# Designs tried in a protein design chat: VH-VL binders against q9h9l3. Part 73

Target 1, 176 residues: q9h9l3
Amino acid sequence: PRKMVAIDCEMVGTGPKGHVSSLARCSIVNYNGDVLYDEYILPPCHIVDYRTRWSGIRKQHMVNATPFKIARGQILKILTGKIVVGHAIHNDFKALQYFHPKSLTRDTSHIPPLNRKADCPENATMSLKHLTKKLLNRDIQVGKSGHSSVEDAQATMELYKLVEVEWEEHLARNPP

## First folded at step 22 (VH-VL)

Design y152
Fold by OpenDDE, look of step 22:
Structure y152 (fold): chain C 176 residues (1-176), chain A 123 residues (1-123), chain B 111 residues (1-111)
Amino acid sequence: as target 1 above (176 residues)
Amino acid sequence: QVQLVQSGAEVKKPGASVKVSCKASGYTFTSYFMHWVRQAPGQGLEWVGWINPYTGLEFYAQKFRGRVTMTRDTSISTAYMELSRLRSDDTAVYYCARSGTYYYDSGPRFDPWGRGTLVTVSS
Amino acid sequence: QAVLTQPPSVSGAPGQRVTISCTGSSSDIGLGYEVHWYQQLPGTAPKLLIYENSERPSGVPDRFSGSKSGTSASLAITGLQAEDEADYYCQSYDSELEGWVFGGGTQLTVL
């Protein structure tokens, strides 16, 4: 049996118009919600938009941020061989410029049983905030200070636990 | 039509450098990774490295670190691979190949490939 | 030399079924990384044949199929045709090498 971790990343905008999402923070928690990794990361390109309202990232967080390549190495070391749970996780992997095996990936934004449990359309893409409120009766991403990637990763893991047995059985019968 | 057009064949002496170009067309150059793969005569494929054309961030195979430099010019949708301190065993056809950036695009598969650039290193 | 192991050559008569194996390790295929296959006709660049273990790009006949199990992958060609004569390469990602890796290639001869 493989170990399971949950990941959540915060992105800032880089490029001419800030349209490129660049990794600026990454949080990884284990099955119990313990923090395995939580670092601010310095993008390789100039930050155009901190997206603070959503990301929670501020200029001061970049002063001692870990360079991207170094952080990437650290993160990949943790993720390698693990079942990685995330919400809309393709954004995190894209920002990491990393391809985690599909068979070891769990995206809570694409788990029909999870949506069903939340009385949502099975094929709809629901937000982490909505699912967390509906199924865990917990409010995340509140206020104007931005998201907490640790909180979001923990919520993601807890959501997955609700459907873990059913979904793992489904995947066993229908491998990606 | 997605195309990768590579520069012409090169003949170099040992110790010299070579810079191969790969011009992309038919797609958004900065939305896909560009890989470089080489193939020595009569041998198999060997991955050299990749570059994110948008950011310019590159990753190299350990074997080539310190000798290879991948760059891009987004204004002309062209990727470059420069290999320095050439030796005879660097003689190969060098290919550029496109891949996606995540699984919802073209993913990590290499498609398409350039036609290759023969680099011959001989004294 | 190559990280992934392929048989150097396979052969078959027209209409037959042939299989090409690709054996990896616990740090690549065995770790779950997807396998891709490429066809290289003589004197040409490689062409994507199979991606993500078993998916076919548009234009690739259904005679070509891929599978993966454990630390190995396999390319199967049914109804072998003369134009299938080529070199075939498997590809995956190696977490230890932190890069993409290829098999040594298999030369398919159509008898």
Scores: ipSAE 0.903, ipTM 0.946, lowest interface PAE 0.5, mean pLDDT 95
Fold by OpenDDE, fold request of step 23:
Structure y152 (fold): chain C 176 residues (1-176), chain A 123 residues (1-123), chain B 111 residues (1-111)
Amino acid sequence: as target 1 above (176 residues)
Amino acid sequence: QVQLVQSGAEVKKPGASVKVSCKASGYTFTSYFMHWVRQAPGQGLEWVGWINPYTGLEFYAQKFRGRVTMTRDTSISTAYMELSRLRSDDTAVYYCARSGTYYYDSGPRFDPWGRGTLVTVSS
Amino acid sequence: QAVLTQPPSVSGAPGQRVTISCTGSSSDIGLGYEVHWYQQLPGTAPKLLIYENSERPSGVPDRFSGSKSGTSASLAITGLQAEDEADYYCQSYDSELEGWVFGGGTQLTVL
């Protein structure tokens, strides 16, 4: 009965040595993969490391980026009340400084049936790239231009759909 | 041991401003959020707002927007809450309280709390 | 005034079981946000008692338990002791107010 969305965020490095992950892009897609949100976000702190090779974020993307506080409000409005699917989603929510209900959170990096389907150890943490290739026969995060959060969010949703019925039943019997 | 030490009691007149401090120790100040909660005499708890000590970003309850300012000094691990245009009904004990940044690091629960700072507003 | 509704007072004799309810709405507890409970002894600051609906921090006796269902949460205290006399507050998050909210508080008296 609840709507389902998938989220993926790109982070840049802030702090003295760039070790703190700060939100720089957020993409949200619906159950069908349609883009509901996709914005570059300006962190509240000075960016020390764009992590471009992974994040795809460049300095020019920050010129007209949405201020963090504004973006957060927009994103939360979309997520509120929905089942939110993500990969290693704790990183996204932490960057958003937001506590989405555990009961409404789905992390594809911690779904044993998904790993089993991919012939991976059930208790291992597999990358989104690996699972997507193995189960969807699709290549994501290709090249050195960085990730596409839209592509990653769509892949995450598709992966979850493979195990949705089984996992939702499991969660119903074993609520977090 | 994690501790939050707050500044002493304040007595103010209506229309004045008050600034309460909360010094943190025993943990990494910038790795946790700092909340402010007040309690009027004989009344319940009321959330005022919170600040991310790392970024300095703050979020306030709608009731206090435009009148409250939360800041921090990372060099001395101290958070500040300033309330302006004080009224009699602002008389309360003001608490600072720590929370995590996500579920795996304490989450949205408030722990620990400071001992509170009594702010009395009287003409 | 408080967003979450608690009974103003409850009482019990030593050794008895008491429960404190916390009733929210579809924009807070009913939306799935976790509930936390705090104990406030007379003249002291609140202390975390239960977090994330039913988890106990270190040092909290197992005679304290929490649960959540639908739009409500409940704190149960078994083997009631004299030192349990205090005010108890539930807390959650309200999406419409965009902030944390508390119950009105419940004064527990040990007879």
Scores: ipSAE 0.937, ipTM 0.962, lowest interface PAE 0.5, mean pLDDT 96
Fold by OpenDDE, fold request of step 23:
Structure y152 (fold): chain C 176 residues (1-176), chain A 123 residues (1-123), chain B 111 residues (1-111)
Amino acid sequence: as target 1 above (176 residues)
Amino acid sequence: QVQLVQSGAEVKKPGASVKVSCKASGYTFTSYFMHWVRQAPGQGLEWVGWINPYTGLEFYAQKFRGRVTMTRDTSISTAYMELSRLRSDDTAVYYCARSGTYYYDSGPRFDPWGRGTLVTVSS
Amino acid sequence: QAVLTQPPSVSGAPGQRVTISCTGSSSDIGLGYEVHWYQQLPGTAPKLLIYENSERPSGVPDRFSGSKSGTSASLAITGLQAEDEADYYCQSYDSELEGWVFGGGTQLTVL
């Protein structure tokens, strides 16, 4: 069986108005929640908005941050061949300039059985925070100091485990 | 309409450099990746590399690393591919081609393609 | 030189069905990376024909279809027409090479 990992990335704002999301931190955990990767990443463009309240990224984190291209290589080595679980994972892969196979991608923001379990509309896009609270009775992304990508990745993996069997069977019958 | 307009044919001597341009129009230049693919006469397609026009970051096929340089000028929505230390086997039609940034917008397929630029390397 | 393997040529009569195979490895198609197909008419640039294994862009007739299984992909053309005479290329991504790869191309002749 393929190994499964969960990924969560924090983004900062770049571009003239800081509206472009650039990778500034990436966390990857294994099936058990063990951290495989957790690095601050230096975007290739000037940071205009650290988005600290949400990203948790501060200027001091960029002092010794891993250059993007190097980090990308490290991350891809971990992800290659794995089933990758994430929440709104398209943002992470886009930031990585990477096209992970659809058949090996699991996006917890688009799993109807997961929403159903949380008493949410199946076709709605629910936040990771909401699903985690509802299904795991756990609070994440609390406070104003910013998110923890490790915590978010772990929560994402735990959420997926709740529907893993059902969803994997569904995908086997209905490959993307 | 989306268009990729490439520079004209080039004739170069071995050891020289060539720089091919690809001007994009009809879409947001910095929102899509730009690829370069070449095709030697009577041969198949060979991927050279790609560039993110927004950041300027490029990724090259291993074969071309050290000889190829991809750049862009966002002010005129133009991508450039420069190949140095040219040799006869670099003779080919060089294409620029667009791809999306992720599956939900355009995906990793190449569409559209430029009409190609013939680069001839001969002594 | 091509990473993906295609038959150099295939042929068929008008109205017939032809298939073009694309064989990869465990580092490209076998890893699950999507396969795309391109049609190149004589003297022209390649044109996207099939993307993400089996999807058709607007304007591509449904007589063109793609499939993928294991380490291989296949392009099928039904109701073969004279205008289908062209070169066809498959494309995927190779994790070891860290880049996109093409098949060697298949020349389709309509008899």
Scores: ipSAE 0.937, ipTM 0.961, lowest interface PAE 0.5, mean pLDDT 96
Fold by ESMFold2, look of step 22:
Structure y152 (fold): chain C 176 residues (1-176), chain A 123 residues (1-123), chain B 111 residues (1-111)
Amino acid sequence: as target 1 above (176 residues)
Amino acid sequence: QVQLVQSGAEVKKPGASVKVSCKASGYTFTSYFMHWVRQAPGQGLEWVGWINPYTGLEFYAQKFRGRVTMTRDTSISTAYMELSRLRSDDTAVYYCARSGTYYYDSGPRFDPWGRGTLVTVSS
Amino acid sequence: QAVLTQPPSVSGAPGQRVTISCTGSSSDIGLGYEVHWYQQLPGTAPKLLIYENSERPSGVPDRFSGSKSGTSASLAITGLQAEDEADYYCQSYDSELEGWVFGGGTQLTVL
């Protein structure tokens, strides 16, 4: 079977009124939760809104941040050929400007068995924070300093492991 | 109606440059990627590169790095491809094509295509 | 040489079924990247025919179908019609080349 990693990204606001989400941090962990990548990333556009309350990104983080094009290359080399787990992962791939194969993509926000374990509607889109609290007895994204993409990637991997056998079998029968 | 309108045919001498334009309409220009693909007479399709019109960042096929420049003007929803140091084997129809930026909206498929711009390079 | 391999030509009589193969490698189709298909009628731009292995855009009849397995993909055309006479190209992404790649094209002749 293919190796598996989990990814989480933090975005800042660019473009008119800061409404466009641009990549400013990316964290990748392996199956055991060890950090494979964790870098601040400098968007190629002017940052209008750091979104610090949620992103945890501040001006100081951008001083030595890796330029987007270089960071993207580094990240894609890690993701290539692997099953990639994330939460609402389409946002992460959109921010990376990359199309990871659907057959190698796992989105913990869209896994009916995971929702069932949390006593949530099977087809609901549940937050990472909610699922993590319900199923792992952990509080993530605590405080007012913003999210940690390392913490979030680790939680995402642990959530996927709860349903991995069932969901991998489902996908084998129902290829995306 | 989503539409890509390309500039007219060009005849160039070896060593010159050509700049082909592709004007987009019917959609938000900066929300989709723009690709360039060429087709030499009687030959197949060859991907040249792509640009993200929002950021202006481009990615080129390795064969064209150093000779191609892709740009855009977001105020007129127009993408450009410039190829320099032309040689006879650059004679081709050059197409622009749009793709989505993620699977949930259009995805990686090329749709629509422009009608193409014939560039002829002859001595 | 094209990155993805297609037969240079195929032919069939009206009403018949034809298939067009598209063979890649472990760095493109074999790594899991989806396959898209384009039809190019004589003198025109390519037109999207099949995307993400097997999906049809609006307006493409269901007699066109696509599939993918391993390092290969296939386009099937049933109920062959004269207007299907065209060139057909497969496309995918290649991780080693870091870009989109096309097959060499297949010329379909309707007899």
Scores: ipSAE 0.833, ipTM 0.923, lowest interface PAE 0.9, mean pLDDT 93

Design y159
Fold by ESMFold2, fold request of step 23:
Structure y159 (fold): chain C 176 residues (1-176), chain A 123 residues (1-123), chain B 111 residues (1-111)
Amino acid sequence: as target 1 above (176 residues)
Amino acid sequence: QVQLVQSGAEVKKPGASVKVSCKASGYTFTSYFMHWVRQAPGQGLEWVGWINPYTGLEFYAQKFRGRVTMTRDTSISTAYMELSRLRSDDTAVYYCARSGTYYYDTGPRFDPWGRGTLVTVSS
Amino acid sequence: QAVLTQPPSVSGAPGQRVTISCTGSSSDIGLGYEVHWYQQLPGTAPKLLIYENSERPSGVPDRFSGSKSGTSASLAITGLQAEDEADYYCQSYDSSLEGWVFGGGTQLTVL
């Protein structure tokens, strides 16, 4: 009975031509969807492309953003010892330069029973937007103003709850 | 095919600095993390820290903070570890080791390792 | 003092089974962080032997196996051979130290 949280991050472009994805916002919610953490984060490298259409990050958000190393410490302290749910969650951990225990990681982009509930091919990689629409009757990531990482983390937790009992039993029988 | 080639042995006096290099080949240097691990003669392995060669972001074991600097030059696929204010108990073989950034590629395991660089600190 | 505790030495005759323990804490192995094992032959660099508790890289014989339970991990070697004489290190991540940690090493002697 470990505590469970969901995480979602927004990235900006750094490095040559803005191709490196660097963390600029992170939101963490608990099992009930309450916000535990939601901060804008200043990447350690120069921002080349804010990617605002998808990230929702603008220059003004960076003015007083928490420096990356401080934010990383805060985030990892919250994640430590918990089951962490995310969508394509490997990108979040890579941006944090951190390996969360495999046995405590849940990725809603790769759960066959979740795809089955959505009447999608079991091994397809489905977007968070599509799963949320089909299974929760909710539209997220609407418009061109960028995603809300709080909204996305909350949706991710609700999706996981739909398969939680089945998937936790599967993992208990088939430890990663 | 994947190789980590380290610089040669060094002899230093107490108080000096040493900079060890680790040249990577056979893979995309900026797609993997690089670690540094040391081993004093007859002793066990001790993690010094790691760097992401793409971002240049580094984290060090607490014992070495303030004395170690990890850098890289992506144009020649080379990582560096510099240890300053050397003491005789810094005498060790210093290894570089690669790890993945993603569980379903290589993951956190250290593979491969360099052959090591002996650093001897004595008067 | 090593963060993960291993016996300093173990021994066995050819063909026998030996195990090497690796005991951590509630901030590393006990928190779910995976255990990796490395073999170090005399005068050489460490070589990956077992990763993520029980996985074998290509080229490692199946007589080497790993397991983890609670705050401890174990490396088992069956059918001991003279070439297995080496030092063995376990490794994990520790959240309190915010870094990678090794056991003190175990010297395996084949009698």
Scores: ipSAE 0.732, ipTM 0.891, lowest interface PAE 1.3, mean pLDDT 92
Fold by ESMFold2, fold request of step 23:
Structure y159 (fold): chain C 176 residues (1-176), chain A 123 residues (1-123), chain B 111 residues (1-111)
Amino acid sequence: as target 1 above (176 residues)
Amino acid sequence: QVQLVQSGAEVKKPGASVKVSCKASGYTFTSYFMHWVRQAPGQGLEWVGWINPYTGLEFYAQKFRGRVTMTRDTSISTAYMELSRLRSDDTAVYYCARSGTYYYDTGPRFDPWGRGTLVTVSS
Amino acid sequence: QAVLTQPPSVSGAPGQRVTISCTGSSSDIGLGYEVHWYQQLPGTAPKLLIYENSERPSGVPDRFSGSKSGTSASLAITGLQAEDEADYYCQSYDSSLEGWVFGGGTQLTVL
């Protein structure tokens, strides 16, 4: 079977009025939740808005951060050939400027069996925080100091495991 | 209407450089990737590289690293490809082509293509 | 030398079905990267025909279809017409080369 990892990224604002989301942190964990990668990343454009309340990114994190092009290469080497799990994962791939195969992509924000387990409408887009609280009895993203991408990636993998057998079978019958 | 308009044909001698342009219209230039692809006479398509017009960051096929430079001018929505130390086997039509930045907005497909710029390298 | 392998030519009579194969490797199509197809009419730029294995852009008739399995992809054309005479290229991403790759092209002749 193909190996599986989970990814989560934190973004800062670049471009006019800070509206463009640019990668500033990336965390990758394996199936067991062990950290394979966790780095602060320096965007190639000027940071207009650190978005610290949600991203947890501050100016000091950027001082020794890995330049985007180098970090992207490191991250893609880890992702290549693996099933990659994330929450609203298309935002992570967009920030990486990378097209991971759709057949190897799993998005916990759009898995109907996962919503069903949480007693949520199957068509609803549920937050990672909500699903984690309901299904794992864990609080993540606590307070206003920003998210932890390691914590979020670990939660995402645990959520996927709850539905992995059913969803993998569904995807085998219904290839994206 | 999304459109890519390329500069005119070029004739160059071996050892020279050429810079071809691709002007975009009908979409937000900085929101999509720009690719360059070449086709030698009677031959197939060969990917040269891409640029993110927002950041100016470029990624080149290994064969062209050290000889190709991709740039852009966002004020006129124009991408450029410069190829240096030209050889006769660089004679080709050079196309620009747009791709999306993620699957929900165009995705990785090349659409549209420019009409191409013929570059002829001969003595 | 093209990274993806296509037959150099195929032919068919009007109304017939033809297929064009595209064979890659374990670092591109075989690793799961999607396949896109382009049609190039004589003297023109390539035009998108099929994307993401089997999706048709607006204006492409449903007699064009694509599929992918293992390390290979296939373009099928049913109800062959004289106007289909063109060169056809497959495309994917290759992780070892860290870039986009094309097939060598297939010249379709309508008899």
Scores: ipSAE 0.801, ipTM 0.917, lowest interface PAE 1.1, mean pLDDT 93
Fold by OpenDDE, fold request of step 23:
Structure y159 (fold): chain C 176 residues (1-176), chain A 123 residues (1-123), chain B 111 residues (1-111)
Amino acid sequence: as target 1 above (176 residues)
Amino acid sequence: QVQLVQSGAEVKKPGASVKVSCKASGYTFTSYFMHWVRQAPGQGLEWVGWINPYTGLEFYAQKFRGRVTMTRDTSISTAYMELSRLRSDDTAVYYCARSGTYYYDTGPRFDPWGRGTLVTVSS
Amino acid sequence: QAVLTQPPSVSGAPGQRVTISCTGSSSDIGLGYEVHWYQQLPGTAPKLLIYENSERPSGVPDRFSGSKSGTSASLAITGLQAEDEADYYCQSYDSSLEGWVFGGGTQLTVL
């Protein structure tokens, strides 16, 4: 069986108006929630908006941040060949400029059985915060200090475990 | 309509440099990646590298690292590929090709392609 | 030199079915990366024919189909027509090379 990891990234705003999301932190945890990777990353473009309220990223975090290309290489080495679990994971992969195989990707924001378990519409896109509260009775992303990508990645993995058997069987019968 | 218009054919001496341009139109230049692929006469396709027009970040095939430089000018939606220290086996048609940023747009498929730029390296 | 292996040539008569194989390794197709196919008519630039293993862009007839299994992919052409005579290339991503890779290309001749 393939190893499974969960990923969560924090983005800052770049571009003229800060509307472009650029990778500023990436956290990867294994199946047990152990941190495999957690680094601040220096975007290739000037940061216009740290989005601290949500990202938790501050200017001080960029002082010794890992350059994007280096970080990308490190991250890809961890992800390669693994089943990667994430929430709205397309944002993370886009920021990484990387195309992980669809067959090895698990997006907890698009797993109908997970939504069903949370008494949500199966085809709705629910937030990680909401699902975590409903299914794990845990509060994440609290306060105004910003998100913790480690916490979010761990929550994502725990959520997936709830539906892993069912969903993996579904995917086996219906490969993407 | 999406179009990639490339610069004209080039003839260079060994040791020289060549810079090929690819002007994009019909879409948001900075929202898609730009790839460069070459094809030697009678040979197959060979990926050279790609660039993110938004950030300017480029990634090259190992074979070309140290000799190739990919850049872009967003003000005119143009990508550039410069190959230095040319040798005879660099003779090829060089294509630019667009790809998406993730599966939800157009994904990693190359579409469309430019019509190609012939670069001939001969003494 | 090509990372992905294709037969150099295939041929078929009009109306027949032909198949072009694309064999990769554990670092590309075998790792799960999607395969794309391109058609290159003589003297022209490549054109996207199949993407993400089996998807057809608009304008590509359904007689073209793609599949992927294990470390290999396959392009099938049914109802072969004269205009299908071209070179066909498969493409994927290689993690070890950290880049996209092409097959060596297959020349399809319509007899």
Scores: ipSAE 0.935, ipTM 0.960, lowest interface PAE 0.5, mean pLDDT 96
Fold by ESMFold2, fold request of step 23:
Structure y159 (fold): chain C 176 residues (1-176), chain A 123 residues (1-123), chain B 111 residues (1-111)
Amino acid sequence: as target 1 above (176 residues)
Amino acid sequence: QVQLVQSGAEVKKPGASVKVSCKASGYTFTSYFMHWVRQAPGQGLEWVGWINPYTGLEFYAQKFRGRVTMTRDTSISTAYMELSRLRSDDTAVYYCARSGTYYYDTGPRFDPWGRGTLVTVSS
Amino acid sequence: QAVLTQPPSVSGAPGQRVTISCTGSSSDIGLGYEVHWYQQLPGTAPKLLIYENSERPSGVPDRFSGSKSGTSASLAITGLQAEDEADYYCQSYDSSLEGWVFGGGTQLTVL
């Protein structure tokens, strides 16, 4: 079977009024939750809003951050050929300026069996924090210092494992 | 209506440079990627590279690295491709084409295409 | 030589079905990257025909269909019409070349 990784990204605001989301941190973990990549990333545009309350990104993190073009190359090398798990993952791919194959993409925000296990409507969009609390009995994104993309990537992988057998069989029968 | 309007045909000598323009209208120029694709007479399509008009960052096919430069001017919604040290086998129609940045909006497909700019390189 | 392999030509009579194959490698189609198809009428720019393996843009008739399996893709045209006479190109992303790649093109002749 193909190797599987989970990804999570943190964004800052660029562009007018800081409304454009630009990649400022990316974490990738393997199936067992071991960290394969965790870097702060310098966007190619001026940062208007660090969004620190949610992103955890501060000005000091950008001083020695890896420039976007270099970081993107490193990240894509890790993702290539793998099943990639994320939460609302297409926002991460948008921030990377990359389209991963649909057949190798797993989005924990769009898996009906996962919602069912959480006693949520199958068509509802549930936050990673909510699913993690309900299904793993863990609190993530705790405190006022912003999210940890490592913690979030690890939680995303654990959530996927709860439905992995069922969902992989579903996708084999119903290719995207 | 989404349109890509390209500059007119060019005739160049070997060793010269050419700069082709592609003016976008009918959409937000900085929200989509711009690609360049060429087609030699009687031949197939060959991807040259792309630029993100928002950031100005570019990525080139390996064959063209060192000879191609892609730029843009967001104030006039125009992308540019410059090819240097021209050879006779660079004679081709050069197309610009738009692609999306987000799966749920417009994906990686090339739509629309410009009408093409013929560049002829002759001695 | 083109990265994706297509037959150089195919032909069919009006009303018939034709297929155009597109064969890639383990670094493009075989790695799961989607296939897009473009139609190029004589003397014109390419036009999007099929995207993401099997999706049709608005205005493309449902007699055009696409599929993908393994390292290859296929474009099918049913109810062949004279205006379908054109060149057809497949396209995908290739991770080893780090970019978009095209097939060599297939010239469709309507007999």
Scores: ipSAE 0.780, ipTM 0.905, lowest interface PAE 1.2, mean pLDDT 93

